# Designs tried in a protein design chat: VH-VL binders against Diadenylate cyclase (dacZ). Part 19

Target 1, 269 residues: Diadenylate cyclase (dacZ), of Haloferax volcanii (d4gzm5)
Amino acid sequence: MAALSELLGDLVADVDGLFLFTPSSSHYEQFAETDVPTVVIAPENTVEAETFVELPLQFQNVKDRIRFGVEGAMEQSIVEAGDTIACNVGTFGGDPDSLVRVRVEENMRSGIYDLFANSRADPGVIRDVFEVAIELGKKGQKGEPVGALFIVGDAGKVMNKSRPLSYNPFEKSHVYVGDPIVNVMLKEFSRLDGAFVISDSGKIVSAYRYLEPSAEGVDIPKGLGARHMAGGAITRDTNATAIVLSESDGLVRAFKGGKMILEIDPEAY
Short names: E, the ipSAE of ESMFold2; O, the ipSAE of OpenDDE; V2, 0.75 times the mean of E and O plus 0.25 times the DockQ between their complexes.

## First folded at step 6 (VH-VL; framework fv_satralizumab)

Design U20 (from U17 with heavy chain S55Y; at its last look DockQ between E and O 0.40; V2 from the best seeds 0.00; counts 0 for: pae E 8.2 > 2)
Fold by ESMFold2, look of step 6:
Structure U20 (fold): chain C 269 residues (1-269), chain A 121 residues (1-121), chain B 107 residues (1-107)
Amino acid sequence: as target 1 above (269 residues)
Amino acid sequence: QVQLQESGPGLVKPSETLSLTCAVSGYSISSGYYWSWVRQPPGEGLEWIGFIYHYGRTYYNPSLKGRVTISRDNSKNTLYLQMNSLRAEDTAVYYCAREYSESWPYYFDYWGEGTLVTVSS
Amino acid sequence: DIQMTQSPSSLSASVGDSVTITCQASQDIDNYLNWYQQKPGKAPELLIYDASNLETGVPSRFSGSGSGTDFTFTISSLEAEDAATYYCQQYDNLPLTFGQGTKVEIE
């Protein structure tokens, strides 16, 4: 009876890398001496792998987990476009039990890994806000295109560097992104001027914040409007992440450190 | 009443790994805030090592990146610091501290008493 | 990294004297600067946040001012219990950084 790791090694011998998603120590050790470069993709590096990519979020969908892990590896220069990777994943808990062969493509560098994994705010908060922006981009509100500006994380500094356009409907509320009713509220209020300010933990601190647009020291493609310039500028001046939905082209963009880190068509996501 | 208490070895050898524990009481480390490690060489100033956010994300001082790991155990309400490849210059009092950063202002509002770690052959 | 430079590194003064400590940041940090007091064998304690705001329970003889890159901390009438080391600390960006400290001794 052949060891499972030996059989799997034969099946993946012609790949450029083996990605093990959340392996147990014993599972990881079965591949420790293979000639194939091995990468562990997990919430924490508990197996002390030499090459490790963090998954800071729970992914129910296997496709999303693989895509996120591959992009993380690309961001860390562990793999490059043109590589063929064998991804070993689990579907029911326990050790990985499935194998997926993936050709790494340049368009997998979407910026989503950097957005979710490297922002100051809770990765779950960033994802929840991003998904609201994506849904608005796909469907609009009541069937009409909508723009939106969400500033996520470092809320104290963001509030200090902004001013109100109107009364803050969330001033005495203690509500958090990720709650379905709150997501509906965010979509309704996104038709209005100004920015949402959301804390590192996902508390909605304010709506209707004015943020001064600026192109100085901001790396933004030409032709983007004031909402994008305001988002870019605040991320230059704070540790916040900006997530911007454009009414005119329907694209979702994110900014960090005064730079655009992603641009995604909601329909392609 | 929130209290933090560091513990670990008082003496360690060069090139070995330092492991420190911070026991937290009076507040759940998974409920909020940033949880930091800060060190102070004897007779010298303070150096921020890094923090772990209440949901587990970490940030490290770039000067120490690659040699430090901050982690936690929510069930024990405990923070951990590991530092590899110790040198004599790593001799310091090590503090754990809570950073109030959900809203303005940002500052360290609770500190442990500190534990001295000496790196010597 | 934002470097914080304090001056002087130490000073001695008499009870009742006015004492001034300066802190310079290597770049503009607005007012995102705190001052801490540390007595021997103890952890630091916050005195002033955001350059000029006294923490609750801190005596009014302590004050701070400045913005941008240049900050000043003053004890208007030194008392015996003020013998300590004082640190500025910026929180404008990571990594969080402290000044090297100013030791204040009572003559």
Scores: ipSAE 0.017, ipTM 0.562, lowest interface PAE 8.2, mean pLDDT 85
Fold by OpenDDE, look of step 6:
Structure U20 (fold): chain C 269 residues (1-269), chain A 121 residues (1-121), chain B 107 residues (1-107)
Amino acid sequence: as target 1 above (269 residues)
Amino acid sequence: QVQLQESGPGLVKPSETLSLTCAVSGYSISSGYYWSWVRQPPGEGLEWIGFIYHYGRTYYNPSLKGRVTISRDNSKNTLYLQMNSLRAEDTAVYYCAREYSESWPYYFDYWGEGTLVTVSS
Amino acid sequence: DIQMTQSPSSLSASVGDSVTITCQASQDIDNYLNWYQQKPGKAPELLIYDASNLETGVPSRFSGSGSGTDFTFTISSLEAEDAATYYCQQYDNLPLTFGQGTKVEIE
């Protein structure tokens, strides 16, 4: 009969690091000096950890939380593909109550971490817009595929580098993405030409915006259309994030710094 | 009308931790905008400390070298500033302010009256 | 960080005089500059936004100009109530930074 200690031993055997997810100060202090490097993954570094990975979003799903944190650690070169880590997480809220062994794989670099953690806009706003785009990609509008362009963050600069194509339906409105009613509106207006401009905090600033940045220096894969070019270009000239739904292939793409950083199939999401 | 009101201990010893609160009225801090802390040493200029986003994400001035934590309680409509390892140089009037950043232009549109924090043994 | 340098640090002038303050940015910040007035014991108040736009309710004697790295703030006809410290502030990039301030005294 295997002892319970053996079960735990198997989980932590030959790990290359310990990841503590949102630990209390007391918990961190207890496990800060282990035989392996300790990494704290949390919304904030309240425990003054030496090695910290930001967790800018709340995850209800522990698996998603771990994946997100691991990707963040990879991006910071804390871990690499092939490493094995022990993740101490709270599954039911409160103190950590779970230990998960994870082998880091290269495919865990999805681009999602960068999208959320390194954006000027609030990560929650990016999430909300992304979810709208994904849903729109899955269902379309009235059964027909649609394209859409969302420019999120640095709205002032984006507005200065664009012009209106028509009346702004959101003029003098104070509505925010993530609101179910607003999301419906966004989907309905997705058939319209132009870009949506969304503030860092999620306010819908404008629809029907024609983006006027130069295309010079934009790194966009061949075959992508005008929406992608516009999204890429505006992110080169601003600190905004562009989220593009393609009408033609149904994929959602994100651009930052003039480059595509993420490509997602809504059906697989 | 949006109103901000800072409160704090007034006096803090070196190496101790500063805790400030900012009570906000007239607007929900969870509804939008950036909520910032700014400080001003006596007779000196203004220094931006950092801000907290709509969803709770924070950015801090690098000059503070990780000593600062900004948080919020939506239920209380209150902002918080925590600063560790205080030094004499941290003596300042501390302001909470709302940054208008929903659309162009960007500026601080509402300020608290400020609260003086003196760091002394 | 973007450094904002104001000139002069202080000045004294009489009621009715024209006063000019300059602010120089360490890099091009377009028109992403605000001017604030701060009276003793009070929080700063916005006067000018985007380098040249007068805030609602602010007297027309206040004005701003400039773009790129060089900016100017002007009080066309100084009033006694204008005794204060004035600050420029950039919002082109984080961290947000202020000039060191210009104290305006009335003779």
Scores: ipSAE 0.026, ipTM 0.581, lowest interface PAE 5.2, mean pLDDT 90
ESMFold2 (binder alone), look of step 6: mean pLDDT 93; pTM 0.941

## First folded at step 7 (VH-VL; framework fv_satralizumab)

Design T32 (from T31 with heavy chain L99E; at its last look DockQ between E and O 0.54; V2 from the best seeds 0.00; counts 0 for: pae E 6.0 > 2)
Fold by ESMFold2, look of step 7:
Structure T32 (fold): chain C 269 residues (1-269), chain A 120 residues (1-120), chain B 107 residues (1-107)
Amino acid sequence: as target 1 above (269 residues)
Amino acid sequence: QVQLQESGPGLVKPSETLSLTCAVSGYSISSGYYWSWVRQPPGEGLEWIGFIYHSGSTYYNPSLKGRVTISRDNSKNTLYLQMNSLRAEDTAVYYCAREWGDYEYYFDYWGEGTLVTVSS
Amino acid sequence: DIQMTQSPSSLSASVGDSVTITCQASQDISNYLNWYQQKPGKAPELLIYDASNLETGVPSRFSGSGSGTDFTFTISSLEAEDAATYYCQQYDNLPLTFGQGTKVEIE
């Protein structure tokens, strides 16, 4: 229907670009003949868009999806600070149903894209650990709230900067996050104190590692406990990513470079 | 013993697409390691192109991103490299290599290399 | 990108000489540094990993040291078969990068 594409063209006139978030092929084709610069932001380039930014996570929160897409586009030099873009995003599933006009500003570089794209760790490993943490946040362990601390990547340095709290149940095994049976094991062992250390390739290197908590040089919101401080501190001192599930508020947070990059409400994911 | 063998065209023209294969024997490419492509222009040093993770995701050298695709076929135990929009500067010996995992990251097995010349 | 700079670019020495090659990283890479040997017409071969660890089967005349930004590779008693080009390689950050190489010739 030409009328729809003409209407959207008028609404996006004078923008420097149009960002389509996870469009169907039919939705994307409505803009194929327009001369507005168009970028597809999605987990996979199924519509064969000429300009594409990958999303390794699909955030339910619209603000986070837009921020992720904009940051990825800035890293790829598709947009720059000062540009005005129209973000076509869905709020109820299906094709995008909303438009949000965004002025690109340099402070939008939150590190969220770099968490996946500029990490030595396999993006799929980071996603798999997030999924375990999110499941724990939704369900707990046998209905009980739990906390957990996962350190992903740079495992050699992380092991050198930590001490064992007890026997490592993974010492004699070669198992990887993402395997459903291994994910069950991670959930069972998360009831005990200490950190999990996971390699760039997803190998479970250790459980029950003590990491020194520290707020010095770490961007930690007030009221967060020792797991968050330990996770923040280790990412300050290594190239690792920390994924922390809070027992008290049930939120999942990620740290890199001593900064909190991402906060996910498991019930909203 | 693990063996890697590259194959592909020896001479290609500018603006064409390069397609290389790497046949792997003695080890399953779906098991725990990373698989890389590395190139070496004649008389020059080594340049890493990218690798494929065990999940199937890829990471590419930013200098080549947008022009290169690395893939694999686990059932054929084969790695692939595709490079678009070839230029004379892409003339090089192309290697595939296995990277040891965990946190000691080094290339423990290399193919013999295949020379690709980009010339009009 | 982490730049790796080797010195010298080439050298010539006699059998039995001690040979030293240096590699400097543009930023601190801890001990995440490997050394490879490449003979003419052959693929590179790992000699040393993590700055100082000798790979299995590599002769003990090869050694490495260093951490941070400054690394050293030594052949304690040069042999004729050591004529090759030697590369350092960092794996602290992506992209993986190599030094430009040091060609070692036997006089």
Scores: ipSAE 0.131, ipTM 0.630, lowest interface PAE 6.0, mean pLDDT 83
Fold by OpenDDE, look of step 7:
Structure T32 (fold): chain C 269 residues (1-269), chain A 120 residues (1-120), chain B 107 residues (1-107)
Amino acid sequence: as target 1 above (269 residues)
Amino acid sequence: QVQLQESGPGLVKPSETLSLTCAVSGYSISSGYYWSWVRQPPGEGLEWIGFIYHSGSTYYNPSLKGRVTISRDNSKNTLYLQMNSLRAEDTAVYYCAREWGDYEYYFDYWGEGTLVTVSS
Amino acid sequence: DIQMTQSPSSLSASVGDSVTITCQASQDISNYLNWYQQKPGKAPELLIYDASNLETGVPSRFSGSGSGTDFTFTISSLEAEDAATYYCQQYDNLPLTFGQGTKVEIE
């Protein structure tokens, strides 16, 4: 008769590292000094961990959360392909309640980490824009589905590759995404044509922008509309990140370097 | 007026960890801008190490990414640079600087720099 | 990474001379280029931002031009106090990178 603890033993046997996802202070303190290096993956380093990987989004899917954390760790040279790690993660919210053994593979480099961590734009700004898009996807405007296009970062170039469709309501304003009041404004203006241009620091530079890059050579999946094409194209020609909410299917997508990097279902978020 | 002042050990042995501080006055590091570290080996050019944004987000030069940690204490209005596994090549004057970041990005304020020599 | 190549590495000129330094980027960086002056034992100081904009308080004898990959920094009439090393720096993409520097000496 096997002891239940043997299951845990198998999971942690010969691992090269321990990844703690969003641990409490007490939990971190307990496992900060183990036989293997401990890495904390969380939105913020609230536990003052020695080795930390930032998690910019709330991944509901545990697999996605782990993949992002692992990719981040790879990018920071904390782990490499071939390593085996134990991931202590919360599956149902709260304190970590699950232990997942993961063999690090090169194909775990999906590019999602780069979207947040290797951009000139503040990762928090990208996150905040995603949150706006996701919220907008969930609720719509006045109960109706809406589409939206947000261009984050490299605002100077983006502005040079676009034209105004109308008066810019933000021209004399110094407002930043992430502010609750500003977020409400963004949602209200989402019904307007054109793209929002947001600076690397999160300043809303403009609304009503018509993006004018060529769509030639843009790698956009079939079936996606003009907003996606514009977002893909502008990210090909700039260092910006495009976040697109589709009116038709309600999904949020991110583009960088002319490619779709991320797709999120707001209802699952 | 914004002022930055670096401080460090001056001499560090190979394989040891470098710890530098940058005291900032005249502006809150949590209020805005990118706060960067830049180093300059004696007689050589400038290398950007990384930054910490006023929000706390960090970015490191990939050439140093595995060895560098930039942090801050908002209550002390102080920046920190930690670099592990020092080598002789890490001998340099280390600067902290404020970087303007919105439409334009440039370093508008620099510390005087602190020399770090890596030697046995 | 974007490589920045300055030319020349060093030069000597007399007071009153016009001095020109070039900076070439390994890719198109638009106008996302700054120029700094560094005097011996001092930190760099911003002179030009966005390729051609003179920083506040900087003498008008300093100027910058260019876009894309080729940039020029000019001192129209060299003064003794201009003895320094000058650096170009791109911020089109991370990581930020500097040119190797141009040392300007006064004859």
Scores: ipSAE 0.266, ipTM 0.694, lowest interface PAE 2.3, mean pLDDT 91
ESMFold2 (binder alone), look of step 7: mean pLDDT 91; pTM 0.925

Design T33 (from T31 with heavy chain Y103W; at its last look DockQ between E and O 0.01; V2 from the best seeds 0.00; counts 0 for: pae E 14.8 > 2, placed apart)
Fold by OpenDDE, look of step 7:
Structure T33 (fold): chain C 269 residues (1-269), chain A 120 residues (1-120), chain B 107 residues (1-107)
Amino acid sequence: as target 1 above (269 residues)
Amino acid sequence: QVQLQESGPGLVKPSETLSLTCAVSGYSISSGYYWSWVRQPPGEGLEWIGFIYHSGSTYYNPSLKGRVTISRDNSKNTLYLQMNSLRAEDTAVYYCARLWGDWEYYFDYWGEGTLVTVSS
Amino acid sequence: DIQMTQSPSSLSASVGDSVTITCQASQDISNYLNWYQQKPGKAPELLIYDASNLETGVPSRFSGSGSGTDFTFTISSLEAEDAATYYCQQYDNLPLTFGQGTKVEIE
């Protein structure tokens, strides 16, 4: 008959590090000094950890949270592919109540961490825009598929690299993405031509923007349309993040640094 | 009128953690703008540490990322800076400042600064 | 990171003189540049934003110009109270970075 503790032993055997996700001070203190390096992954370093990885978003899915944190650790060269880590995570809130053994793989470096953690724009704003795009992808507008282009962050530079196609309905307005009413507005205006420009903090700066960066040298997958090209190009020349909803295939894509970083199927989300 | 006032320990030992406070008056830190920390070693130039959005999200200078935490208490209208693993080179006057954001990014209001000396 | 290089590091001039400080960016930053004045023992104060816009309340003897990589800050007629260190600051990309400063002394 096996002891229950053997299960825990197997999970922590020969690990190269311990990742504590959003630990309390008392929990961190208890496990700060172990036989392996301890890394704290949290929105803030409230426990004064020596090694810290920022978690700028909240994840309901534990697997996604772990992957995001691990990628962050990889970006900071805390871990590398081939390492094995023990992840202590909270499933039901509070101190971590679960232990997950993870072997770090190179494919865990997806670029998603950089997209949210190292973007000029508020990570929450990027998230909120994604949510709008995803919802729009699922429902369309008045039952019809719609395309949309959102440029998030570095709004001043984006505005300087674009021109108005029409009157800006958000001129002299102080409305922010994430607001339910504003989100409805965005969806209604999604049928309009051009791009939405959103500030770092989520302010809707403009609609009806025609982006004018050079498309030369932009590496966009074949088959993608003008919105994707514009999104890719503008992110090459700015610190903005582009979120594109395709009218044709219904997928949501994110661009940063002139490259496609993420592709999401709204129906699978 | 917007006013910022820094406060801190003055002296911190190497490897210890720095905790600074910035009391803001005349404007609610949750209502708008970006709220930043900037430091200046004695006789040297200025280094931007990071800021917190009015929404609560943060962005840090990559040179200091991993050691710095900026937080706030909206009820107290107060900003906080935490910096871990202090070194002698972290000796500086630390300023809190309000940053215009979204379109124009300039510091329009500054605190008087608080000197932090890292020494054994 | 974008590096900002100021010239000169220090200068001395007389009251009434015209003073010019330059700031060079390591890359094109458009007009995303600010100028600050810092007096001894004080926090910096904003003088110019977006390369050429005078901050409210700032005397007209202060001006800025430039775009791209080269910028100029000018005091048309120096006053005794202008003794200070001046900094340029870019906000084209994060992290925000400052020049090393130019100390202006009055003879």
Scores: ipSAE 0.177, ipTM 0.672, lowest interface PAE 2.3, mean pLDDT 92
Fold by ESMFold2, look of step 7:
Structure T33 (fold): chain C 269 residues (1-269), chain A 120 residues (1-120), chain B 107 residues (1-107)
Amino acid sequence: as target 1 above (269 residues)
Amino acid sequence: QVQLQESGPGLVKPSETLSLTCAVSGYSISSGYYWSWVRQPPGEGLEWIGFIYHSGSTYYNPSLKGRVTISRDNSKNTLYLQMNSLRAEDTAVYYCARLWGDWEYYFDYWGEGTLVTVSS
Amino acid sequence: DIQMTQSPSSLSASVGDSVTITCQASQDISNYLNWYQQKPGKAPELLIYDASNLETGVPSRFSGSGSGTDFTFTISSLEAEDAATYYCQQYDNLPLTFGQGTKVEIE
């Protein structure tokens, strides 16, 4: 029985590390005997790898998975600038089926790891809001496209920099994102105007908040609308993360520090 | 394709109440969007009256608040405008229009408009 | 209320000319501005949303630009069917407000 790593030996012989994205146990075992440091990047460490980076979101885009894995490994001091890494990723589903060679450089930081691991809000809160936005983007509300603006973290500053559009239905409810019934409520209220404000711990602080859009000092592609500019601007001025669902193109985008970090097509997710 | 059609009396008396209807086809008024009334006095510009959200929430132009009510009948897919205490200045073409809304507010479908004359 | 001021109030131009209409907001409205065309006896029709985005089916001779308080609407090559009144409309804050209109006439 020849190990898969032996068959790939020439292709990976001169790399400083091997990143395996969501491998099966049998796939991981094929690389266990290599002399190359091996890192597993997956939602859970089911293969019990000695070196592991958690994926908090199911990234469909191969580039985003690689971005997250490399940045996470750098933050954990698993790799350093100047290293050459072979990234084994799946492009068609199932076990990893593709190899991408990447040279690690300090200027490659995109912020994708920071959206989850170094965010002011709990990484699980960020994930839960993303999942709500993605579900809205896929299904809409009653089969119709909807938009939404979620501001996550630093809620005190966000509330002070916003205005109410209407009565806040969450004023005395003391409920948290991630609870299935609360997620239903967020979807129902997203049909109406304004932003949701969610605390670092996931408490729903408010709905129906008006946030002033601005392109000044915001790294945002031309042609994006008011929700994107409002989300970008508030993340420029606070430590919050903005997650924006566009009704017009159906994409979910995330902003931090006034910069668009992530763009997801819910239909491809 | 969405179509809107206004109807109502063309001539009304001062101090009375105007009642207009807007028949909507091609889209269910309870399924999404804001449903709005806009008026235009002859030879003048456009004035937004207010809207009703598909959920039933309403907002009215403060200049007309207290005189106007926007309502709907989901079973007939119909919007209504009621305006009290009519004055000669309320003479206008009245439009119903669909307002696209996730954060952007633009009118993507308009009715043909109906002229209402308030004659003393 | 946010006041919208259009300039000029009317203009006259020949087929093939380039025409420009401006709209000024009483406060910074970012790009929260739409443009409508209203032909005589007809309802308004959306041409441009979010200051610069062309609505589906609108001819490419129409364009918009600007942000903040100053906005520009341009017809790059005027056609006979473009004789109409043009309105800007802001949505930065409620109530929704329109400019006074700019009447474009063909010579």
Scores: ipSAE 0.006, ipTM 0.381, lowest interface PAE 14.8, mean pLDDT 82
ESMFold2 (binder alone), look of step 7: mean pLDDT 92; pTM 0.929

